# Designs tried in a protein design chat: VH-VL binders against q0aze0. Part 4

Target 1, 268 residues: q0aze0
Amino acid sequence: MKIILVNNRFKENTEKKAQEIAGQLSALNVEVIIDNGLDEPYAGTVDFIMVLGGDGTMLRAARRYGQRAIPVLGVNMGTVGFLSNIEINELAEYLPLILREEYSLEARMMLEVAVFQQQSLLTRVFCLNELLLRSNSPRMLSFALEISGQKLEPYRGDGLIVSTTTGSTAYSLSAGGPIADPQLDAFIVTPVASHIINKRPLVVSPEREISLHLLEEREAIIGIDGQIKMDFGAENRVLIKRAPHPLLMVNLKAKPFFTSIDRSLQRQ
Below, E stands for the ipSAE of ESMFold2; O stands for the ipSAE of OpenDDE; V2 stands for 0.75 times the mean of E and O plus 0.25 times the DockQ between their complexes.

## First folded at step 10 (VH-VL; framework fv_ixekizumab)

Design t10 (at its last look DockQ between E and O 0.29; V2 from the best seeds 0.00; counts 0 for: pae E 15.3 > 2)
Fold by OpenDDE, look of step 10:
Structure t10 (fold): chain C 268 residues (1-268), chain A 120 residues (1-120), chain B 112 residues (1-112)
Amino acid sequence: as target 1 above (268 residues)
Amino acid sequence: QVQLVQSGAEVKKPGSSVKVSCKASGGTFSSYAISWVRQAPGQGLEWMGGIIPIFGDADYNQRFKGRVTITADESTSTAYMELSSLRSEDTAVYYCAREYYDSSGYFDYWGQGTLVTVSS
Amino acid sequence: DIVMTQTPLSLSVTPGQPASISCRSSQSLLHSDGKTYLHWYLQKPGQSPQLLIYEVSNRFSGVPDRFSGSGSGTDFTLKISRVEAEDVGVYYCMQSIQLPYTFGQGTKLEIK
């Protein structure tokens, strides 16, 4: 077995723990790679991904490795979030199950986000939570939303969020989006401070495609999972699709999403 | 099994306009860019412009000085290229070609070409 | 505009012998995403162009192994290890790193 440990390079405790776990795994004849902020994702084949940290670390790991259809386990290290399955102090207990591959998998839909400069692709990113388009100035944006060839009325506001159901409890929620069952595949399109009072969020089939572009010469930004930022102007276009592969999240321990959601949200 | 089928040959007089169609089948259309490339007799290839249907706006080679209009109809999976103020120098075979949207912009599929002859 | 320059413009090859075509760009075709936006096409007589190689060295589906692409930055090469009769046509390199997309002049390959 070959395992990648993904930790948060900005948190020393996660790095230290990664080294410790790597030693333990090595002693068990498991090959280990540590991604402590590698410049590029590890290119070799691996059997299992263990994420040490919080939701932010999981989001990064998902963007880096999620397209490879590899089981991903979130191990929480004292943070509050929705994406970890076990606590760091539980790892020893569950390690035998991991090594024996005695766990279930939960598929989580990811976004495929393509950003264009005119006709040219600038970047393509897979992400677990959301794409954010927002103004880079105190002024509202005017932008076009198209869903599967259907052109909606122009949006005016601070921005727009296109989120997965996983991301429904992230920034989309803060913007007034609905909480969605993470077992459901769908897009959630949530306006950010729309000019139209009570502009409703949309729940969109994962089979559809979503496109965005500005209708005026304004400066905006694209945000991915709150971690990647890029400039977005009138000559740019963004296309959002369901990623071809879901993130395969390891489920070692049952986590009651709906019964614990209030507690988790209050802590954030 | 993607296919691009273009409209038939055209004979036009100088100063007139021509509109060539390109119908896509066997794959998705809206999020894939359709480009137009022409080839004068015995000459090389020249990119004219392109469109991603879902975005609705096209990019153009400025060498054509606004004579080219590229459009797309998502409902019929058809792209169009209209060239106005035709000149004898516009005599060429016109190709539509598909760009994989998340690629580096290479053309993976081509139409059969449409010969446009401009003569007095 | 980026200028693409191919050499030679014509090539006569004995069947079974190798062939090599060079393509030079006026500026680097290396994109910030790490990909190089250089592609090769073949236009057989009386046919539409067809994709051979994309992003310098990737063979398109159905393209025989005898075709290979290499290069970096501004200098690129298409190689045919053993030329066959079906390889006759005009080869074009193309850049897509910026608009307008531009092609090389073309290299006509003939059989001796």
Scores: ipSAE 0.039, ipTM 0.614, lowest interface PAE 3.5, mean pLDDT 92
Fold by ESMFold2, look of step 10:
Structure t10 (fold): chain C 268 residues (1-268), chain A 120 residues (1-120), chain B 112 residues (1-112)
Amino acid sequence: as target 1 above (268 residues)
Amino acid sequence: QVQLVQSGAEVKKPGSSVKVSCKASGGTFSSYAISWVRQAPGQGLEWMGGIIPIFGDADYNQRFKGRVTITADESTSTAYMELSSLRSEDTAVYYCAREYYDSSGYFDYWGQGTLVTVSS
Amino acid sequence: DIVMTQTPLSLSVTPGQPASISCRSSQSLLHSDGKTYLHWYLQKPGQSPQLLIYEVSNRFSGVPDRFSGSGSGTDFTLKISRVEAEDVGVYYCMQSIQLPYTFGQGTKLEIK
């Protein structure tokens, strides 16, 4: 069995804990690769991914490995989040189940985001939470949103968020979007400080294709999962689709999403 | 099921133009790039250019030096390639092909090809 | 333009035996998004090209599992674990990391 341990070297002493867990797994004849975020993603075949840390570390793992259809387990290291399944102090209890593959998988929709300069692809990235389009100056944006070829009335405001249901509790929530059940597949389209009063959040079928472009020359940015950003201008377009593969999250311990909403939202 | 159906073979004189159509069905048209690839008799494949219908502008291989015009009509789900100032070396089979993502570049579905013969 | 070089240019294989086709690019096909934009096509006699492998190693829908792709950077390989009579044709690699997209010169596969 080969496992990737994903950690963040600079957060919550996860580096030391990753080495300890790697030692324990090696003693059980499990081959371990550590991904602390500094190097290229491991390209070889693996059976399982274990994420040590909070939601931010899980977002990086999803971007790196989410399209490979490999089971991913979130292990919480003290920060309350939405993407962990077990606590670090419970790992020893659950390790036999991991090794015997006695767990279920929950599919979480991801976004496929393609950004263009005119008609040339600049980048394509997958994300778990959201794409943010936002002004990069004091001036508001005027921008166009199309959903499956349907052109909506122009938007004016600070920007727009296109999130998954998993991302509904992230920036989308702060911008006034709904909390969504992460077991649903959908896009959630949430305006940011819109000056067009009839622009409400939209919940959109995952089969739709969403595009954005600016209607006038302004400086803007595209943010991905709050962790990647790029400049976005009038010569750019972005196209958003459901990613080909969902993130396959390991479920070892029931995590009651609805009863835990208040606790999770209090920690931001 | 995605299908690309091209217009029929044409015989042209040097100096004239040809316009080849490519009608898409069985899938989304607007967000998938349509590329044009030609193959001279007994030769390999050569990319000519492509268009993403929802964006409206085309990209071209500069070796054709402005002789190629690529357009799309979303209402009919049809892409077009027009090659002007034809020369005998333009005799080839012209394929349209669908790119999976806007300019991602791999062609998941191909038309049947259109033979264009330029006869002196 | 990125030059794509295939070897061999022709290949004669006994049915049931493996085959291997190499493709080398004049520069890296690794994009800043972490993906490698190298693809493989088969053109059977009298037919349009058809996609076999995209992004180095992903088999297109309906492609038999005897086809596999590997490689990184500038060096890539298409393997057929057990060649069948229907595999005859010309194999092309293609890069799509930059415009213009370019193809290798093709590898003709024949059955002995």
Scores: ipSAE 0.000, ipTM 0.434, lowest interface PAE 15.3, mean pLDDT 86
ESMFold2 (binder alone), look of step 10: mean pLDDT 91; pTM 0.946

## First folded at step 11 (VH-VL; framework fv_ixekizumab)

Design t11 (at its last look DockQ between E and O 0.01; V2 from the best seeds 0.00; counts 0 for: pae O 13.7 > 2, placed apart)
Fold by OpenDDE, look of step 11:
Formats: structure tokens, sequence, C-alpha cells
Structure t11 (fold): chain C 268 residues (1-268), chain A 120 residues (1-120), chain B 112 residues (1-112)
């Protein structure tokens, strides 16, 4: 068995914990690769990904490895979040199950985000939570939203969020989006401080495609999962689709989503 | 020599927000975390949160109940701390500090501090 | 949260005499790899805090050898063998064992 440990060495001493866990796994004849985010993602084949840390670390892991259809386990190290399944102090208990591959998987839809300069592809990225289009100035943006070729009325506001159901409890929630069942596959399109009061969040089928572009010469920013930023101008377009592969999240411990919402939100 | 230079003093009304900046020089911005620590007048030190610029991930002291937002701009080697819904109790000197990761997360260099006064 | 408790809270020392500050944590700061995540800072009057000792006993660069740290588990001590005028300020212990990071109350050192 080969396992990747993904950590954030600057957070909650995850680096040392990763080393410790790596030692334990090695003692059990498990091959371990540690990914602390400084190097390129490991390109070799692996059987399991263990994420040590909070939601941010999971988002990074998802972007780096989510397209490879590898089981991913979130191990929380004392923070509050939605993406971890077990606590670090529980790892020893569940380790035998992991090694025997005795666990269930929950498929979480990811976004495929393609950013273009005119007709040329600038970048393509997969992400677990959301894409954000926002103004890079105090001025509001005017932008066009197309869904499966259908042109909606132009949006005017600070920005727009396109989120997965997983991401519904992230920035989309802060912007007034609905909380979505993570077992549901859908896009959530949430306006950010829209000038038009009647603009409501949209729940869109994962079978559709979403396109965004600016209607005026303004400086904007594309944000991905709150961690990646890039400039976005009038000559750019973004196309959002369902990723071809979902993130396979390991479910070792039952974690009722709806009963945990209040607790999680109170601590954030 | 590593230096952290913070923005100037702020006077704010209750309910408003303040954003403090911290610019790093003399070292690699990407290789360290930036933490924020505040000190009320005549009081001790309180850790507020921190960010890893290379990852964009921030951690927060839950005592602030979501009022703190920490961000970083790698292009300018600058970290930011925004505190919203300000109260009189938020009157303090706010410090940024560099966290050394290769050891145990101690703060080896500190900014000069930014006084934020919250008053009606 | 881990609670850090310093004693005494104030100390008046004659120049040339030794000083000792205690710091106690509510739980062990010893990590599984053998490292202990306890650090000491000095905040001189009107200045920002500065690092003195990291990981219990390691002097930071530029720190005089009259400063020393010791301890294990939950009990730690900072010692100054010969106090000088420039040592006046507030001393803080800090744990980085887990989030949130927490500091002691501080110990104010004054010269007699």
Amino acid sequence: as target 1 above (268 residues)
Amino acid sequence: QVQLVQSGAEVKKPGSSVKVSCKASGGTFRSYAISWVRQAPGQGLEWMGGIIPIFGDADYNQRFKGRVTITADESTSTAYMELSSLRSEDTAVYYCAREYYDSSGYFDYWGQGTLVTVSS
Amino acid sequence: DIVMTQTPLSLSVTPGQPASISCRSSQSLLYSDGDTYLHWYLQKPGQSPQLLIYEVSNRFSGVPDRFSGSGSGTDFTLKISRVEAEDVGVYYCMQSYQLPYTFGQGTKLEIK
C-alpha cells in the first residue's frame, strides 16, 4: 500500500504529525509520501490520500489530487470544519480499517474551471468549493452569465460565486447562498452584493455549463477556493463545468451533516 | 535583515471595521507564516490568527467569533488583518509576527505594532 | 485552550543579581518527536516583543548567554544569571503546541 500524507507544515504542527504518522505507517510496511504543498504534486500511483488539517488543507489536496479518483480522508487536528471525517486522536483506531480498505466512499462533485483569453485557454483547474468573480476596485462589475447557452439578464454587483454543494457552507453561505445537501450534485450561483435586489441564488443542474464574462472594461479577480487568485479582464471568459471525476471522500465515521451545521457555523 | 513594517495608527467607531497591513522585507515571504497578536493597554499578549501566504490558508482564534479576516499578497509581501464589528474592548496594539516553521512555530521577528483605538 | 501561568507577575532585582521566572502549562507541551513547544519573549518598555528562548532552552540569535531556559512537560523556567538595566521589561512564555497559541500573563522585571 502507498499513501500520500497531505499537510500544512505551518498549521497546528501538522508537519511533525505527518512525520510521526509516516513513521508509524512505514513500520507497518506502508510506503508514504509527504506532501506539504511546496513541491509539485506526486505523480506516481497511490492507493490512499490522508489530509492532516482543516478545510483549507483539504481544498488544496482536492485541487492537487482530486482528478485521480483516489480515496481521500480528512483528519482534523483541532479546528472546526466540514471536510474532515475523523480527529487526529482517532487515527490509531481507524488505521486498521484503512489498511484493509474497509471504508465507504462519498463522491463529491468538483468544478472544472477554464479561463480563456479570447479563444485561448489560459488555465484549467479543478476545485472542490467555488469559483469567485469579484471586482478589484470599489466599482461594481457588470458581467454576463450564460447557462447552457441561455443568456441571463446582466448582473451588476461586487461579484458572483459559482459553488458546488460542498462549497455551499463556505463563501457562498456568507454571500447569502443556501446550505445544500452534500449528497446532492448541483451548482449554486450566488450573487455578491448585487445592485439588483431581486437577484437570487440559482441552483443549477450539474449537467449544464456556466459561462461568465465582463460587459465593460473593468479590473476583476477570479478566486478559486479562496486560495488561488488571478486577474480577470474584459478579454477573458470563464467556463465552469462539472469535473469529470468527483472527489472520493473516505467515510470512516458517521458525521451527520445537518446536525453539525449549527455547531460548525458557531465556531467559524 | 528581516523587517516587518505595519500600517499606521487607526481611530475607529464602534461597529466599524479596521484593516491593518504588515509588509515583510529582507527574507522570503513564501517560506514563513505571518501571525497577528494583539495587546490591550496594560494587558498581555493574545494570538488572533495566522496565514501561510503560499497556501492562502488562515487560522483563527475562535474567541473572535469570526470577526477576524487574515489575508496575504505574495506579490507585495504584505499580510493583512481585518477586524470587524469593533468594540471598545478591541482597543489595543496589534502586532504582526513571522512564524518559523522549520522549528516549532515560534515568532522570530515582530512588526512595530499598530495602535487601534475604538471610541464613540 | 492551553492555559499558561507565570510566577511571579512582578519582580524587582538589584543589578548584578540573578532572576528566575516560572511558567506552567495546563497540559504537557512535549510533542511525540521529543520537542517541547515552549518559548520565551521579552517586551522592553515601548517596544515590540522579541524572541529570547525557543523550545525551552535554545537562545535566539543575539541573545546574551546570561539568559537560559529549562524545564520539561508542564513546568518551565527562565533564568537571568546577572540582571542588567537593559533587561527591564515584561517577559512572556508562549506555547505553540496547539492552536490557539497562548501566552502567559507576563512577568514585569524592574531594577531596584
Scores: ipSAE 0.000, ipTM 0.440, lowest interface PAE 13.7, mean pLDDT 91
Fold by ESMFold2, look of step 11:
Structure t11 (fold): chain C 268 residues (1-268), chain A 120 residues (1-120), chain B 112 residues (1-112)
Amino acid sequence: as target 1 above (268 residues)
Amino acid sequence: QVQLVQSGAEVKKPGSSVKVSCKASGGTFRSYAISWVRQAPGQGLEWMGGIIPIFGDADYNQRFKGRVTITADESTSTAYMELSSLRSEDTAVYYCAREYYDSSGYFDYWGQGTLVTVSS
Amino acid sequence: DIVMTQTPLSLSVTPGQPASISCRSSQSLLYSDGDTYLHWYLQKPGQSPQLLIYEVSNRFSGVPDRFSGSGSGTDFTLKISRVEAEDVGVYYCMQSYQLPYTFGQGTKLEIK
């Protein structure tokens, strides 16, 4: 059995614990690859991914490995979040279940984001929470939103968030979007400081495709999961679709989503 | 009803720093820009910089770049302006102000002002 | 930086008479979105500034009809049709066309 241990040495101070866990697993004849964020993603085949840290580390793991259909377990290192399943001090208790593959999986929708320059694909990325389009100047943006070829009335404002239901508790919430049950598949489209007062957040079928482009020359930024930023201008267009594969999150311990909302939001 | 309440007056020595707070209530904090504007005695209004809390980035007037730090704390709905390396000419009333809409560029609500006096 | 120049810098007005304040910008404030980013504020004695008119001619909520704004491009005017005692203070124009935002020098309005 081969496992990737994902941590963030510079943010969550998890290096020592990752080494301890790797030692425990090696003693059980499990091959361990450590991904601390410094190197390229491991390219080889693995059976399981263990994320040591908070939601930010999970977001990076999802971007790196989420399309590989590999079970991913979030292990909390002290900060209450939405994406961890067990606490680090419970890991020894659950290791036998992990090794025997005695757990359930919860699928979480991801976004596929394709950014074009004119008609040429510039980049494609996957994300778990959201794409943010925002102004990179004090001027508002005028931009077009299309949903499956249907052009909506132009938007004017600071930007737009397109999130998954998992991302509904991140930037989308702060911009006035709803909290959504992460077991639902949907896009949540949330305007940021819309100049057009009647623009409301939209909940959209995951089968739709969403397109964004600027209607006037402005400097803008595309943000991905709050961790990747790309310049975006009038020559660019972004296309957003449901990713081919969901993130497969391991469920070893019941985590009531609705009763945890207040604690998890306080971490922000 | 939107309300901006600033921290109280301060007396500071040259070379020190001051941090003025601006607590917002009665409206959305995260998506509206908060600007800082100062007024020296007998002088006009001078924009110092601003922040849109949801984006976390601040913009600064170059006149103050390097001495001013503008931040926002969403958990308390409070914006802050910190001015370092204070000089006597920094004696002024410091206002926070909210834009009517984000990126609108005009200020619909103002704090009461915070007098900062710099003297030795 | 866009320079905003107000004239006059002071006015002394008999109650009930009109007042007019000019504001000139060093460049056009008409943006590509069709809006003009010129605003007027009043700072009454001992108070914070308050918004009077936004985008040249739009009165902010609660501002009396005796206040009106006009102009285009680089030349703007604030008018008070009949000055009242509560209109005393300093009037500022401001541009938000580009950073840094800049204010005019202010026009002090006093009652004779």
Scores: ipSAE 0.005, ipTM 0.435, lowest interface PAE 13.5, mean pLDDT 85
ESMFold2 (binder alone), look of step 11: mean pLDDT 91; pTM 0.942

## First folded at step 12 (VH-VL; framework fv_ixekizumab)

Design t12 (at its last look DockQ between E and O 0.52; V2 from the best seeds 0.00; counts 0 for: pae E 10.5 > 2)
Fold by OpenDDE, look of step 12:
Structure t12 (fold): chain C 268 residues (1-268), chain A 120 residues (1-120), chain B 112 residues (1-112)
Amino acid sequence: as target 1 above (268 residues)
Amino acid sequence: QVQLVQSGAEVKKPGSSVKVSCKASGGTFRSYAISWVRQAPGQGLEWMGGIIPIFGDADYNQRFKGRVTITADESTSTAYMELSSLRSEDTAVYYCARERYDSSGYFDYWGQGTLVTVSS
Amino acid sequence: DIVMTQTPLSLSVTPGQPASISCRSSQSLLHSDGDTYLHWYLQKPGQSPQLLIYKVSNRFSGVPDRFSGSGSGTDFTLKISRVEAEDVGVYYCMQSIQLPYTFGQGTKLEIK
């Protein structure tokens, strides 16, 4: 068995723990690769990914490895979030199950985000939570939203979020988007401070395509999962689709999503 | 199966314009790009430009110095390439091709080609 | 513009023997998304070009396993393990990492 340990290089606690866990796994004849984000994603074949940290670390792991159909386990290390399945102090208990592959998988839809300058592809990214389009100035943006060829009325506001159902409890929620069942595949399109007060979030079929572009020469920013940032102007276009592969999240311990919503939201 | 069917051969005078059509069938039109590639007799392939229908804007090879106009009609799943100020050097077979612009930009399906002859 | 250089420009092969075509780009074809934007096409006599290999090494649907592509950065190779009569035509490499897209000169494959 070969396992990738994903941790946060900026958090020494996670690095130390990764080394400890690597030692334990090696003693059990498991090959271990540690990914702290400094290097390129490991290109070799692996059987399991263990994410040590919070939601941010999981998001990074998802972007780096999510398209490879590898089981991904979130191990929380003292943070509040929605993407971890077990606590670090529980790892020893569940390690035998992991090694015997006695766990269930939950498929989570990811976004495929492509940014263009006309026909030229600038970047393509797969992400677990959301794409954010926002103004880079105090001025509102004017932008076009198209859903599967249906052109909506121009949007005016600070920005727009296109999120997965997994991302519904992230920035989309702060912007007034609905909480979605993570077992549901859908896009959530949430306006950010829209000029139109009654502009409502949209729940969109994962079979549809979403395109965005600015209608005027303004400076904007594209944000992905709150970790990737790029400039976005009038010459650029964004195409958002369902990623061809979902993230396979390991479920070792049942987590009551809906009953924990209130508790989690109170802490944010 | 995906098919691209182009309009028939054209004979044109120097200085005139030609407009070639490319109708796509057997797949989605909006989700892909249409590129135009020409081939002079006995010569290689030259990319002229392309269009992504959902965006509406086209990119062009600047070597044509603005003589090329590429458009798309989503309602009929048809792309067009117009070349103006024709010269004898423009005599070639013109191909349309479906481009996987969201997957490294390769051309997976090609039209049958349209011969355009420019002669006085 | 990115210059694509193929070698050789012509190749005569005995049926059943292998063939190899080289393609070199004037700059790297590795994109930030991790893919390499190099593709191979075959134009059989009197026909339209057809896709053989995309992204260096992926065979398109219906392409026999006799065809293989390899390479990285700026150097690429198309190989035919056992040339058949139906393989006659002109082979083109193409880059799509930068506009304008550009093709190699073409390599004409003939049967001895």
Scores: ipSAE 0.044, ipTM 0.605, lowest interface PAE 3.9, mean pLDDT 92
Fold by ESMFold2, look of step 12:
Structure t12 (fold): chain C 268 residues (1-268), chain A 120 residues (1-120), chain B 112 residues (1-112)
Amino acid sequence: as target 1 above (268 residues)
Amino acid sequence: QVQLVQSGAEVKKPGSSVKVSCKASGGTFRSYAISWVRQAPGQGLEWMGGIIPIFGDADYNQRFKGRVTITADESTSTAYMELSSLRSEDTAVYYCARERYDSSGYFDYWGQGTLVTVSS
Amino acid sequence: DIVMTQTPLSLSVTPGQPASISCRSSQSLLHSDGDTYLHWYLQKPGQSPQLLIYKVSNRFSGVPDRFSGSGSGTDFTLKISRVEAEDVGVYYCMQSIQLPYTFGQGTKLEIK
């Protein structure tokens, strides 16, 4: 059995704990690859991914490994978040079940984001929460949004968020979008400080394709899961679709989403 | 199920033009690049150019730029390739082929091909 | 333009035996995104080309597991572990790391 152990190098406790867990797994003849965020993603075949940390560490793991259709377990290292399943002090209790693959999986939709300059692909990235288009200056943006070939009236404002249902509790919520059941597959399209009153959040089918481009030259930024930043100008375009594979989240312990919304948001 | 259906065979005189259509069905049209590839009798494959319909701009192999025009009609999910100033050397089967919008770099579906014969 | 060179140009194989086709590019096909943009197609007699392998080693949906691809940089290989009658046709490699996209000359595979 081979496992990737994802941690955040800038949280010293998680790095030390990752080494301790790797040692325990190695003693059980489990091969462990540690991904602390500074090296390139492990390219080889693995059976399981264990994420040590909060929601941010899970977002990085999802971006790096989410399209490989392998189980991902969130292990909380301090406070309850939306994406962790068990606490670090419970790991020893659940480890036998992990090794025997005695757990259920919950599928979470991801976005596939392709950014172009003219017709050339600059980058392709997958994300769990959202793509943010925003102004990188005091000036507002004028931009075009298309959904499956339908051109909407031009947008004018600070930007736009295209999120998954999982991302509905992140920036989309702060911008006025709804909290969505993460078991639903959908895009949530939320304007950021729109000066056009009839621009409301949209919930659209995951089978749609979404494109964005600027209608005039302005300095703008594309943000991915709040962790990747790219300059975006009038020569660029972005396409967004549902990713080919969902993130497969391991469920070892029941975690009620609806009754825990307030607590999880306070601890995020 | 994605399908690319091309217009029928054509016989043309040297110096004229031909316009071949490629209608996509069973999938998304706007986000997938449509490329044109030709194959002269007994010869290999040659990329002529392509277009991503949502962006509207075409790219061309420089060997054909000035003679080839590639367009897309989003309302009918149809791409077109027009080759002008035809020569006998342009006798070939012309294929359309689809690539994902993310420039994954491979052609996952091909049309049936359109034979264009340039006969003097 | 990137030149793609295939060897051999023709291959005659006893049914059930392996086959190997080489493809060499005039420059590296490794993109800065970490992917290598080399693909393989089969054109069966009288048919359009069809995708076999994308990005060096990934089998396209429905392609039998007797087909495999390998290589890096400028040198690539398509292998058929056990040739069957349905495998006859012309095999092409293609690069898509830069425009114009270019194909190898083709390798004709026949059963003997």
Scores: ipSAE 0.005, ipTM 0.512, lowest interface PAE 10.5, mean pLDDT 87
ESMFold2 (binder alone), look of step 12: mean pLDDT 91; pTM 0.946

